# Miniprotein binders against Pentatricopeptide repeat-containing protein At3g56030, mitochondrial: the designs that were tried, part 6

Target 1, 310 residues: Pentatricopeptide repeat-containing protein At3g56030, mitochondrial, of Arabidopsis thaliana (Mouse-ear cress) (q9ly43)
Amino acid sequence: STVNPNPTASPGRRTCVEFDNLIFKAGSSGDFEAVRRLLNSRVVNACFNTTATFKFLTNTDSYSSSLEDLRRILPQTDAGYTRKHSYETLIARLCKLGRIDDALVLINDMAIGEFGLSTCVFHPILNTLTKKNRIEEAWRVVELMRSHAIPVDVTSYNYFLTSHCYDGDVAEASRVLRKMEEEEEGVMSPDTRTYDALVLGACKSGRVEAAMAILRRMEEEGLSVLYATHAHVIGEMVESGYYALSVEFVMAYAGKDKRLDEENLGSLASKLIKRKRFKEAKMVLKEMSVRGLRMGDALREFHEKNVLQS

## First folded at step 15 (miniprotein)

Design B48 (from B45 with M55L)
Fold by OpenDDE base, last read:
Order: C-alpha cells, then sequence, then structure tokens
Structure B48 (fold): chain B 310 residues (1-310), chain A 120 residues (1-120)
C-alpha cells in the first residue's frame, strides 16, 4: 500500500517578486480574473503591492483595454485594504506613465464606491504635476482633495514648495509657507522635506548663510537631514567660491554616517578638482583616507597621484 | 505677552510679504536687479520670522530671538539694496517702500524687546 505523499505541501510562501511576476503574466495575457485573484491572494500572504505590480500596463495599443479591465476588476477585489491598496498602486503607476487624467478617473471611482479615499492617494499625482511644473493643475487637485473632505497634509504642500525652491522662486515658496500656516494655525509643522526645500531655495537664490541657518534649525528640531540637503549646500558653496567654508562644512558633519560621509566628501572633492582647487581637494581626500572612506575611481586615482606620491 | 509677540510677528510677515511683492514689481518696471535681490532678502526675512513665530508658540524665546535677529539682518540688506536702487532711479515709490521697510523693522524690534523682557 504505497502511502500517497499528501500533496498538500503548503505552497511555499510566495514572495512579493513572485506575485508581481504572476500578475505581470496574467495582465499581459489579458487574464484579469487571474489578476484579481492574485491581488487578493497577495494581501492574504502579507505581500504588499510594489511599484512593479502593474508594470504590465504600458503606454501601448493595449493600454485603454487593459485599463478598462482593471477598472472593472478592482471593485471586485476584497473590500478594505486589498481594494484600497490596489487602487493606490494603480494610481501611482498611472502617474508614472504620465496618465494623470486616468489617475483622476480612478480617484473618482474610489470616491463613488467609497473605497477609502485618503490623502496618500493624491501624493503621486501632486508629485508628478509639480515635477512637470504643472502648478495650476496641481492646485486644482488640492481643491479636489478638499471637495472630498480629504485633508491637505504637509507632504502635499512640500511638493509645491520643492518645485518652487528648485526654481529658486522664493516668492512662490513663501506663498506656500503662508498657506501652510493658514490651514490650521500652528498645527501644520514643517518636516524634513519642508526644510530640505527651504535649504534648496536659499541655495538656489545664492544665500548660503540662510541655507546654513535653516539647516541648523532643522538639526535643532531633531529632524533627519537628507543627503540631498547637504548636497545643496555643498554645491552652492562651491559655486559661490566658498571653498574653505565647504571643507569646514563637510568636516563638521562628518563622523555620523559613513555612507553619507563618503558621498559628501567625495562629491566635494570632485567639485573642488573640477574647479582646480587642488589644495582643498587634497585636504578632503586626506580626510577620506584617514577615515577609511571609499573613494570613486577618479578620486582614488587623483589621490594616488597627488597625495600619496607627494 | 507671547500673544502680543505673535501678533507683531504676523503683522511683520504680512508687511514684508507685501513689500517684497511690490519690490518685485518695481524691479520689473524699472529694470533694476537690486530691487529683485532686495525682494529675495525680504523673503528670507519672512522665512526666519515664520520659524521664530513657531518657536514663540513653543515657548523657546531664546531661539526665537536668534531667528528674528537673522530676519533683521536680511531686512537691513534689503534696505541697502533698496537705497541703491533709489539713488540710481530717483523713483518716489522706492522712498515709500523704504518707509514701509522701516516700519516692518520697528515691529520686529518691538517683538525683540518684548521677548528680551520675558527672559529677563
Amino acid sequence: as target 1 above (310 residues)
Amino acid sequence: SPEEVEHLLKQAMRRIEKLAEELEQLSKNLGDENLQEAAEDLYMAFWFIYFALRLVRKGDTEKALELIDLAMKYLEEAAKKLQEAQDKTGNEDLSQAADRLKQAAQELRKAISQLREQLS
């Protein structure tokens, strides 16, 4: 009597990548019922959607048909988190494809269906519009949020702030800050991204001292400083000819994070070399060596030729 | 009172913002880049007052004073640039703008005085 091995080998816990691959295959083949089932099964298996989940949706001839099928099956996914999360993920994908109007259609679907519309659903749209400098349209989206009683959060305002500061438009940045203060007086606090944007704005306007003061304030508030924030300051210091100050700056902030130090000191050294500030560059590279920081190939070569052979 | 200081700072912010907008417009009309730079300095002052206002609400008077002092420095820089533009153009509107700038500075000085009294 050959004991039939019980084939109920619990199907091995599928990874997020495996689910994405399965959804990709199903979506690419037009099997949207399989997509629906996989979206449901994914959440049950604690595998959340990723930016790759709806990768099968592309700006091709099948786009309209695939979107229509997705709009049909998403309401049929498990109610609550699964459905909401699927809409959020698809909206993010549509934004990546530059299909903002279609993303807004899905928002309307969520509103009508009461599928848990929230502030985070609008973030990809606001981010995409502001990055494309479609500011007026982005403000219309903010008004849409308000019309649905969705609170406008600091993240939403930060997209506008970042866009204006990137352009060095401190006037429009100030207007955004005022709006933030007016929403609920004292309640909407600036966060890491707010400060990053303001540092960027100060740098882009050529006001390094202001940028440094804002950065200090960020630290005093206990906010995490982004690599990008340091990069703004370093870039502007070098552009403005503050070479000694730039060295002092990177040295003052060194020692907390090795990777950050590698990026800051390495970036500064590269910029100094490009500007033929070899004395300052050698100082930075020496410090990198002493700290055991990794150098890129170009910096390593420069270091070997100019620091070690001297 | 902290409330009075907050009011002064808010008033200063409004005046500074309005003045900055006017200077931007004047810069375009007169073709003077110094006015644009002055406007940008005013916006920096605006930012630091914004931070100071938040610190006042938190009761951090010392840090608020530091930021208001920074704002004052930028007001002074704006005033210098405005004066340079006035000297070049002789425009009466710039004189009025300079007076408004002085008023904003006086409001900030009053705020500083009140905050210092609280530390004392």
Scores: ipSAE 0.833, ipTM 0.937, lowest interface PAE 0.5, mean pLDDT 93
Fold by OpenDDE base, last read:
Structure B48 (fold): chain B 310 residues (1-310), chain A 120 residues (1-120)
Amino acid sequence: as target 1 above (310 residues)
Amino acid sequence: SPEEVEHLLKQAMRRIEKLAEELEQLSKNLGDENLQEAAEDLYMAFWFIYFALRLVRKGDTEKALELIDLAMKYLEEAAKKLQEAQDKTGNEDLSQAADRLKQAAQELRKAISQLREQLS
């Protein structure tokens, strides 16, 4: 009895990259039925869409036809997560292409079709508009969310807050904070991005002490501190000529995360060198060496020439 | 009561925001950059009161006090800048603004007093 070992070829789980490549080929060739099938198969294989999934859609002559075909096939994808996730991914792609109006059309498609419109679907739009300083349009999108009974979350507000703080517009930032507070009392808690934005705003307005206080509060709240947050403070201190203070700052926060330390101390050292603050730069580089922190090539060269040879 | 403190902080925030907006407008009208800086200081105070308000709601009175104290420092800085602008321009609107700033500071002082009583 020759037991033919049925090679259960475990269908090798296609990777997310493989699916993206297949979708790219299908989309580029105009085979949108294949795109539909691949979107369905992707979820079944526990592979999520990526920012590359709809990379075949570009601002070219085929854009309008491709978008029309996508709008036709997306409703035909598997109901629930697959369909919703596909719309979200395509909306994000449209935002990347600067096609905000078309993204809004897709939102309308989702609303009409009841395909699970949610707050996260609007995030790419809000992010894109606020980054482009199209603030009024971004607020219209917020109103659109409300009109669909979709709650505005802290992430949505953070896009506005970040935009205003980046410009050093503490007035408009304060207005956003007020709006956040006016939302159901206590429900909208500031998160890491909120604090990061406020630190940035304080720095951009030349109020380093305030920035430091906000950063301390962030830590006390147990929020993860982003490299960007420290970078704001370091940048402002150096720009304002607080060289000694910048060294003290990075030293005070050193020792918790090696990677963060490498970034903070390395960035500071580079900035100090650019400002010809060699004494302070040497102090920072010495500390990096003592702590066994990795230096970039330029910093290493400077360290070898100016610290080790002295 | 914590509720009373929250009310005081909210009132202070509203007054500070309004005052900051007024100072921004006055800065534009009078061409005095010091008023703009004062407005920005007020917005910093606003931020710290915002944080303090949240801490009060959480029952962290000690940290709330620290933040309110910081807010007060920024109010004081704003007041100094406002006074300097007043001394330079002699504008009556600045005098009224100074009075409003004092009122906001008084509200914060009341909040501080109440919070200290709770710790005690």
Scores: ipSAE 0.834, ipTM 0.937, lowest interface PAE 0.5, mean pLDDT 93
Fold by ESMFold2, last read:
Structure B48 (fold): chain B 310 residues (1-310), chain A 120 residues (1-120)
Amino acid sequence: as target 1 above (310 residues)
Amino acid sequence: SPEEVEHLLKQAMRRIEKLAEELEQLSKNLGDENLQEAAEDLYMAFWFIYFALRLVRKGDTEKALELIDLAMKYLEEAAKKLQEAQDKTGNEDLSQAADRLKQAAQELRKAISQLREQLS
């Protein structure tokens, strides 16, 4: 998620959007000295870079030289947070454009310039490579991190876990867990994203009971169960034909968060109706009614026609 | 002792992972999908031992026991599938795999016994 670092701007101060717009205009017109000055001044105004900061950089031939100009001016930005964040933001933009080799060139620029490489600068590269299923390249980036004595954190490992578990590859996910356990002699703690990935992996392996146990483990650690995790598990269980277990999964966690219950039971009922699993859908809708959970219009109509009249 | 329990759990994790890899290969060689399912049961056991190991380090002995018991259930499911494959094929490699599974189960039973003593 993108964080707004200046949610309430003082009167007369520029906002993050205003800085991004000024940088877009300057970069589009080739005024990279203005880009450099704006990158410095926005940090002074507590308006940090966003995903829009370098959107003037594109893949068109008319803008191909813009990267070289950015490579010239970034070392000239204010040292410390400003320069590091500018590199991270540009690396993330290059990753969004699919220009991973260029992102690695910037990593090398930071190393040569001694501009303070850190783990978080590598995150966009790992995220992009793993999402594109370029796993061998992603591991080579991890080796690059180690060659610079940069620690590999939980977030870095989570990119691999998420990719493997999305594919249902529990063997490779297990190998990542072993590597995490070996990191700092087991000091590295799994976080919410770790659990999210493992829940999905267990579900795609057809072990929905294991997925439920992992969710229980997550709650016992005091971590919040994200709506996205529940939606993915529900969707994959129904897609895989685990209708009764999908109902069991949703009911096992019902009663903990009313808003989550409304989304999970409603989503499940809708998916079951789409698959013509009317017996299971009726059970879910009856439970929603008993618990006083809100239904969308389509679910309410189905409930009135098929449950209340029978 | 807590250090001995950690040692047993780490040994079980290593043994279980190697066995799961072996069963995946045997599944491909023999065309037996139940062996693939058994390997996946073993990977679930591996995951729950991983979490149990972390709980042992935190001193959460009761919760660690719950996860080790769950891992044991997945070992038992894998053992059933392995036995079915052995009955159907008579393959000698499956007998060796069954012995390795028994060794992992013994390590977990030792860990359970020691953790239960810590509760009293």
Scores: ipSAE 0.797, ipTM 0.946, lowest interface PAE 0.5, mean pLDDT 86
Fold by OpenDDE base, fold request of step 18:
Structure B48 (fold): chain B 310 residues (1-310), chain A 120 residues (1-120)
Amino acid sequence: as target 1 above (310 residues)
Amino acid sequence: SPEEVEHLLKQAMRRIEKLAEELEQLSKNLGDENLQEAAEDLYMAFWFIYFALRLVRKGDTEKALELIDLAMKYLEEAAKKLQEAQDKTGNEDLSQAADRLKQAAQELRKAISQLREQLS
């Protein structure tokens, strides 16, 4: 049962899922006039497009024809939000399909038509390109943004930063930071993803202390810490042989979020077991048990055999 | 003044970044991994100065000082690695790099001094 994403939908209104299904049927059958009508109708019904809206568009033989039809009907959607949102959604879909060039074509359509081109429209493109390590192309997209007088935001820079930090390329990461700082003095502040990336970069470069300091700074700034951020630190600590420190780390951050604790302690325990660090693993599992944290089957078995019997 | 501190931090950042790039190049040229590590340490220093700069702008002098101290620590680590590389290779370019590193450190020390005065 697909959880209705909008539980507050008034009785009798079509859900976002229903609209997506209708659009899917229409698009799959080649009824793009119906797609157009449904795109208009859904906004009126406060059912915004989703990542599934254009799921009928796939890398199949019908791709080119379907895209052409979409390009034809999108300008015919209701002006303003409906049209803009439809383009954004389709661009995101194209990015998921790896059709970056076609996404850029739609960007151009939006520019020419003045359909409300904005920074967020470029995010899925930048994300896809940087994830694929197509960095130069991603920078060309940034230049394209600038050419259209579209501001480059922190999110855009974060895609580059994350990519470089994932590779442990602290040099390129630093260049990105410099570019961020060179933007209007102090206006572009690092956010959760910025800090996450920098923690990752520090970890990947083998500088756990730096990673910890950056994490602390993130917390001091009142930014939400991602599970991924802790995972970076835990992973690097274990990889670098800082077993005791890894235990201390997860213990220090435990108690705030049960789910996070389950993930952190469970992940650490698993990693320690894999490294045959059974003493430390037992400590972590004992703590999980004491806190009533859920263990995966493998950890539970290990716990029963090695902690409860001893 | 906060503006003067910001200026010092920005100068330090520029010098550190340039120096790090040079060390990376020297590492490749000389085949010395210590220089690469030194460069990476400099980039860490750069990051912490970046954070400190932002804190100075916000008026959080105490936290800015803490981060500059961390930056200094990484400068020192870089200096050690640079010295090791110099001892190993005898390359004159490394001596010049060491001098530039000292200059960057001096700028940070000035920034620290000024920030401490603001807290007094």
Scores: ipSAE 0.834, ipTM 0.937, lowest interface PAE 0.5, mean pLDDT 93

Design B48 (from B45 with M55L)
Fold by OpenDDE base, fold request of step 18:
Structure B48 (fold): chain B 310 residues (1-310), chain A 120 residues (1-120)
Amino acid sequence: as target 1 above (310 residues)
Amino acid sequence: SPEEVEHLLKQAMRRIEKLAEELEQLSKNLGDENLQEAAEDLYMAFWFIYFALRLVRKGDTEKALELIDLAMKYLEEAAKKLQEAQDKTGNEDLSQAADRLKQAAQELRKAISQLREQLS
């Protein structure tokens, strides 16, 4: 009695990585009909596009031709989520390539075609422009959003805020905050990124006390504190010569997350050693040891020589 | 009323922002770095008033008061730096700026008084 192996092995669902590889091969070979089919199939298989999906598009001689082909096939993808998601992914890729003008062309394509233009489509553009300190152009993009009746969200403002705060430009940061408050009479609430930016701005302007107050407010609001936020404070304290205060700071916030503690205390110890603040560094390393925190090799060596042998 | 407090805070924010901009311009014109620092202190005050305003809207009067007090400290720091610049330069525009700063501080004091009355 030959038990017929039931061949119903459901063909294994392709992974997101597999789809990206297939799209890469198709796009690289110039088979854009295959790209179109794969974009459709991906969504049907519940595998969303990734940052690697359009990686075949590069700043080479084939760029213009490939972009033209993509612009031709994207409108032919399945209507709704598939098409919208494909445009969003491609726009993000164009931003990574520094092709902002071409990203704006795709936005125009979406507007004309009514392909579901939304706020999130503009985020990669705003992020790229503000990171490149092209602030005026970024504001023109905001005006473009408004012209299409697309609301400007807190994330959009946070790109501007972060850029200004990174430069220590508290004046322009304040202008952004004012604009946020003027939006629908304060309905726009600051989020984790807003507070992070403001802490950064206070630090960069040399106002550690203000930074600490803002950080405290962030915690009181129940917002998740980013590692980067602590790093801003630690960095500024050490740079400004507040060595004792920096130790107190990391000790006060220790005990919540072991990984975060390892990063904060380890980073501080390293910075203190570089500044030849060995007493404070030893205190931090001792605390790391007591808490069973992992030390990097350099810190471990320093600890063995200077703390354990004393 | 909470609405009156919000109005006072918004008014203070506007005055502080305008004053900070003026101090930045004066700093450039007079070559006095102390004025730039004063402007930055004013912007810190602005930020804390911004937070306080949001807390007032949420009904957290106690925390709002704490932040307004912090804003007042930064206004005071700005005032000290402005006075130092005035003593150094003798510029009349700085005297006018000092008066505007006092007005902003008075508005915040009114807000504090009203919020304290609500807690009581």
Scores: ipSAE 0.833, ipTM 0.937, lowest interface PAE 0.5, mean pLDDT 93
Fold by ESMFold2, look of step 16:
Structure B48 (fold): chain B 310 residues (1-310), chain A 120 residues (1-120)
Amino acid sequence: as target 1 above (310 residues)
Amino acid sequence: SPEEVEHLLKQAMRRIEKLAEELEQLSKNLGDENLQEAAEDLYMAFWFIYFALRLVRKGDTEKALELIDLAMKYLEEAAKKLQEAQDKTGNEDLSQAADRLKQAAQELRKAISQLREQLS
């Protein structure tokens, strides 16, 4: 192909995708000297590592690169940001592959080499362990962080909160909150992800009134509910039978993104119709019509028969 | 006396968490669903005291009071469920749990009183 795949790139410069493809080819062929050069060169070209940078590393012998070869060449990359980010990206790749012990070996390599070990390199390890419900191992990683004098940040605690709240385990979520309060003598502040996790936990505990109070706290702090969380919270409210509150929720947060509003209000209306909650469904459909939001075919037919005729 | 209010809220948080853990264990031992629901009410109270504590540190006394009042509502719901479980079983451990719940509520009432004095 003669077409430039990245029309916004400067003429003659490689794109981040191009660097990732070159690294994939070099690593797959065993040319780790080329991998080292490309890791350095991409930073000079303002192209930072991505989730695809180490995709040549797999769990199969026929397509796997030797982790030992990567462990040999990473110390030889340019010091500072380039080397630190290369380790961080590789650690995240190993976590995606389920190779947590190997990720911890790289943590130790960074510590011994004094390559700038920091809290953010632990994040993918904690995220993976908590998502897999390996909570005891995740806390041992926190102990490892403390042994290296690495501060445990709000993002680290949020991985635990999200996992516990997804399971409805408000007891364990509360233990995490207490630890957050004790951290840095109570200076650590909850952020958007903290509030989103607690909203989910309150919903799963069947305490939607508590969830709404937490949402009011988010609004008072000037924070917004993450878009990905809206659909999940709507589903939990409907499943729990809090139909009027689900309508209040979508209305309180509507008006910022028309496509997202179409998805959220449309999804809620469909769920309400399925549950035979026609009064609430009519309220949502009327609001969709007033705001000029698109409806799917089934919703339009229901709206014509039940809202426009009344 | 923001330091005294902060101390009362932290102390209440600790008492509430310990009590909730006790009620969870008693729920398993006695097979009583009300005790599990009471423990979850206590955890909600814990969350709102946590938020209130942060508002006290920011000097937002009026919003802190709103959250402490909400926490008190959850303590009252837990107390009701605890009483129902005690009526069913007659277990003396539940009577002692009720006393500990009362201590946490007293700490919150003291915090409320001090915060309302600040608003006057």
Scores: ipSAE 0.818, ipTM 0.944, lowest interface PAE 0.5, mean pLDDT 86
Fold by ESMFold2, fold request of step 18:
Structure B48 (fold): chain B 310 residues (1-310), chain A 120 residues (1-120)
Amino acid sequence: as target 1 above (310 residues)
Amino acid sequence: SPEEVEHLLKQAMRRIEKLAEELEQLSKNLGDENLQEAAEDLYMAFWFIYFALRLVRKGDTEKALELIDLAMKYLEEAAKKLQEAQDKTGNEDLSQAADRLKQAAQELRKAISQLREQLS
């Protein structure tokens, strides 16, 4: 090999960054035997692959050659975790490069080699396709999962829900919910991301009362509430002109999480000021002051000038 | 029985989804944006029936009733929009859609009755 797998270790074992740099140099120079050895040895050193591991693979005119060399050496890596994780990392890299067809070739390689194909390998493919609004292709990937007897999980369905709800397509979101309900006759439970997507979808359809009911449902399930989920509701209320309701909403949720209160009240005040709803903004800022909540510089200036002087 | 409540809710979900798709198509064919809004009301009802079904399976009858009541509210909103469109056009497809909406509402009312009996 032309690459020393341990050129200088300090202060002890080689780091994940050091392994990634060695793999970059070996891959860039065409030394794929060294790449294979480094993929094996990094796991022995408790240095797992990262998003940088295959950064030498790019969309240059030579990239097809590098992928073919990787396809040759990956089956020859140490069986078990090392080989499986190398495939997972490479598939994620290909998805980041937009090379979905190549990622699917690797899926097939894993299936033929019986290298432990699982649901998590498909997640970056589904995520990329749904974010790019390539929904029909994403459903074909789901059918591919089924053809390999790979279970479709809630995370997989959430990529579809999030994409549809972001677009305000409550019809397609409903079709995904039906599919989720049919999965093992309702065994699949919605999670935090599921509720977040549905709140967003209800907001995009202009149904703020539905969004609030879904948010309450999320809280009653004891799920971690994302600041973004509250932001969906606040944003829709202001955009739709429900200014008084928006004040009621943030007040109803205030008092239990000071950081959340600062985000909710502060963002609402800023949005109300932008819309020239100064009466409502003053009410929110007055409440922030009474509760001892932090204000950003612009809000503090507005509060001093317009609330304390009134 | 619990099995009948689940059956009623699943049947309502299927009927509501098909009806919403029908209203979307009629909205395009007739150029009536209120029919699109009615379809979206039906999809909200669908979502709340989905949550209610999960609560029925957990045995949380009181919360399930709350969500079914909310779904009924959205069926009522859709019915108002359907009636307005039917009054404007006299379209027979809208009359048939209204009948299907009544069927879905009846399924939910039966589910409500059985769940309230379970509480008593």
Scores: ipSAE 0.821, ipTM 0.946, lowest interface PAE 0.5, mean pLDDT 88
Fold by ESMFold2, look of step 15:
Structure B48 (fold): chain B 310 residues (1-310), chain A 120 residues (1-120)
Amino acid sequence: as target 1 above (310 residues)
Amino acid sequence: SPEEVEHLLKQAMRRIEKLAEELEQLSKNLGDENLQEAAEDLYMAFWFIYFALRLVRKGDTEKALELIDLAMKYLEEAAKKLQEAQDKTGNEDLSQAADRLKQAAQELRKAISQLREQLS
């Protein structure tokens, strides 16, 4: 979540939400000395920065100078965790605002000040650039990471993989996978997000059988399959006309997670109805009813009219 | 023996990637979208060899064989599409691409043979 209040706060001790609110008021009124003091004191109270900490920083003209004030006071925060985390949180905020050049200025500030650059400050920058399809700029950021001897991790590569596979560009995805294989003498392991991207890529390429093999590989590694990953496969099966297979797929994964089951079977039923595959849709809805899975209003009405009345 | 299998898989990966890039260019030059589909089959083979390589390093020979067999299946699909394009056009570059695909397949068959011997 974006807010993590201190659960043990006693009378006279502030919570994480209270610290974020105080920082919002101070920053909004231009009291950056108070911001500095609150950033220090919240850590003493075990109240770490959140995605709300720098919400007073926006893209309006009246807040444009706030970054320069933050650049002035952040070096003056307590050394160690407090200062490092403040930079990390602000960089993430700037990325959320789309201010990548400003985020890179802060990277440079951290480097010059020797405040402890690590891979995690680069993640929001790479994520933003790849989501906006600014791939060449993202690779230049990777070069910047290497120039500071910052390791490029699987999470960093996953931003590229996800972007390429979303576009159906299995060629570029393959080049990223080769780079991952070469990284750290072949030590870097694919994770849940790696598999999710590759399943999407195989689906976009129209290769449902490959997508299913990648899912099997993912499960054999003991990794949890993401909801979105199942959705990729279900969508492609229906789009490709594999209606019977789509029913078999959702049934094979049913029984482990009731929420996942509700989404998979419900989503499939809705897609089958849209394609006028009423025989298959009735089978799925009947199974949902037998298992006690929640149906949305439209599916419930269809089930009552077409399954229970028949 | 494990080092030899790893070498064969890495070599196949490089050949397959280079061949897929070649087929994409030929598809563009010749206006043949079936060659683009062949290139995508090769990229799927590349992905499964990548996973197989990792399984070989872990000593999971049985699972590695399953993925190499799947990669071989995609090489065969690409070969079929390549043959159809060659029959249609007679283009010499397609003939040379077919030869390079056979080389990659040979490397995978050799890796399969060595892994099956390891299971014995």
Scores: ipSAE 0.812, ipTM 0.943, lowest interface PAE 0.5, mean pLDDT 87

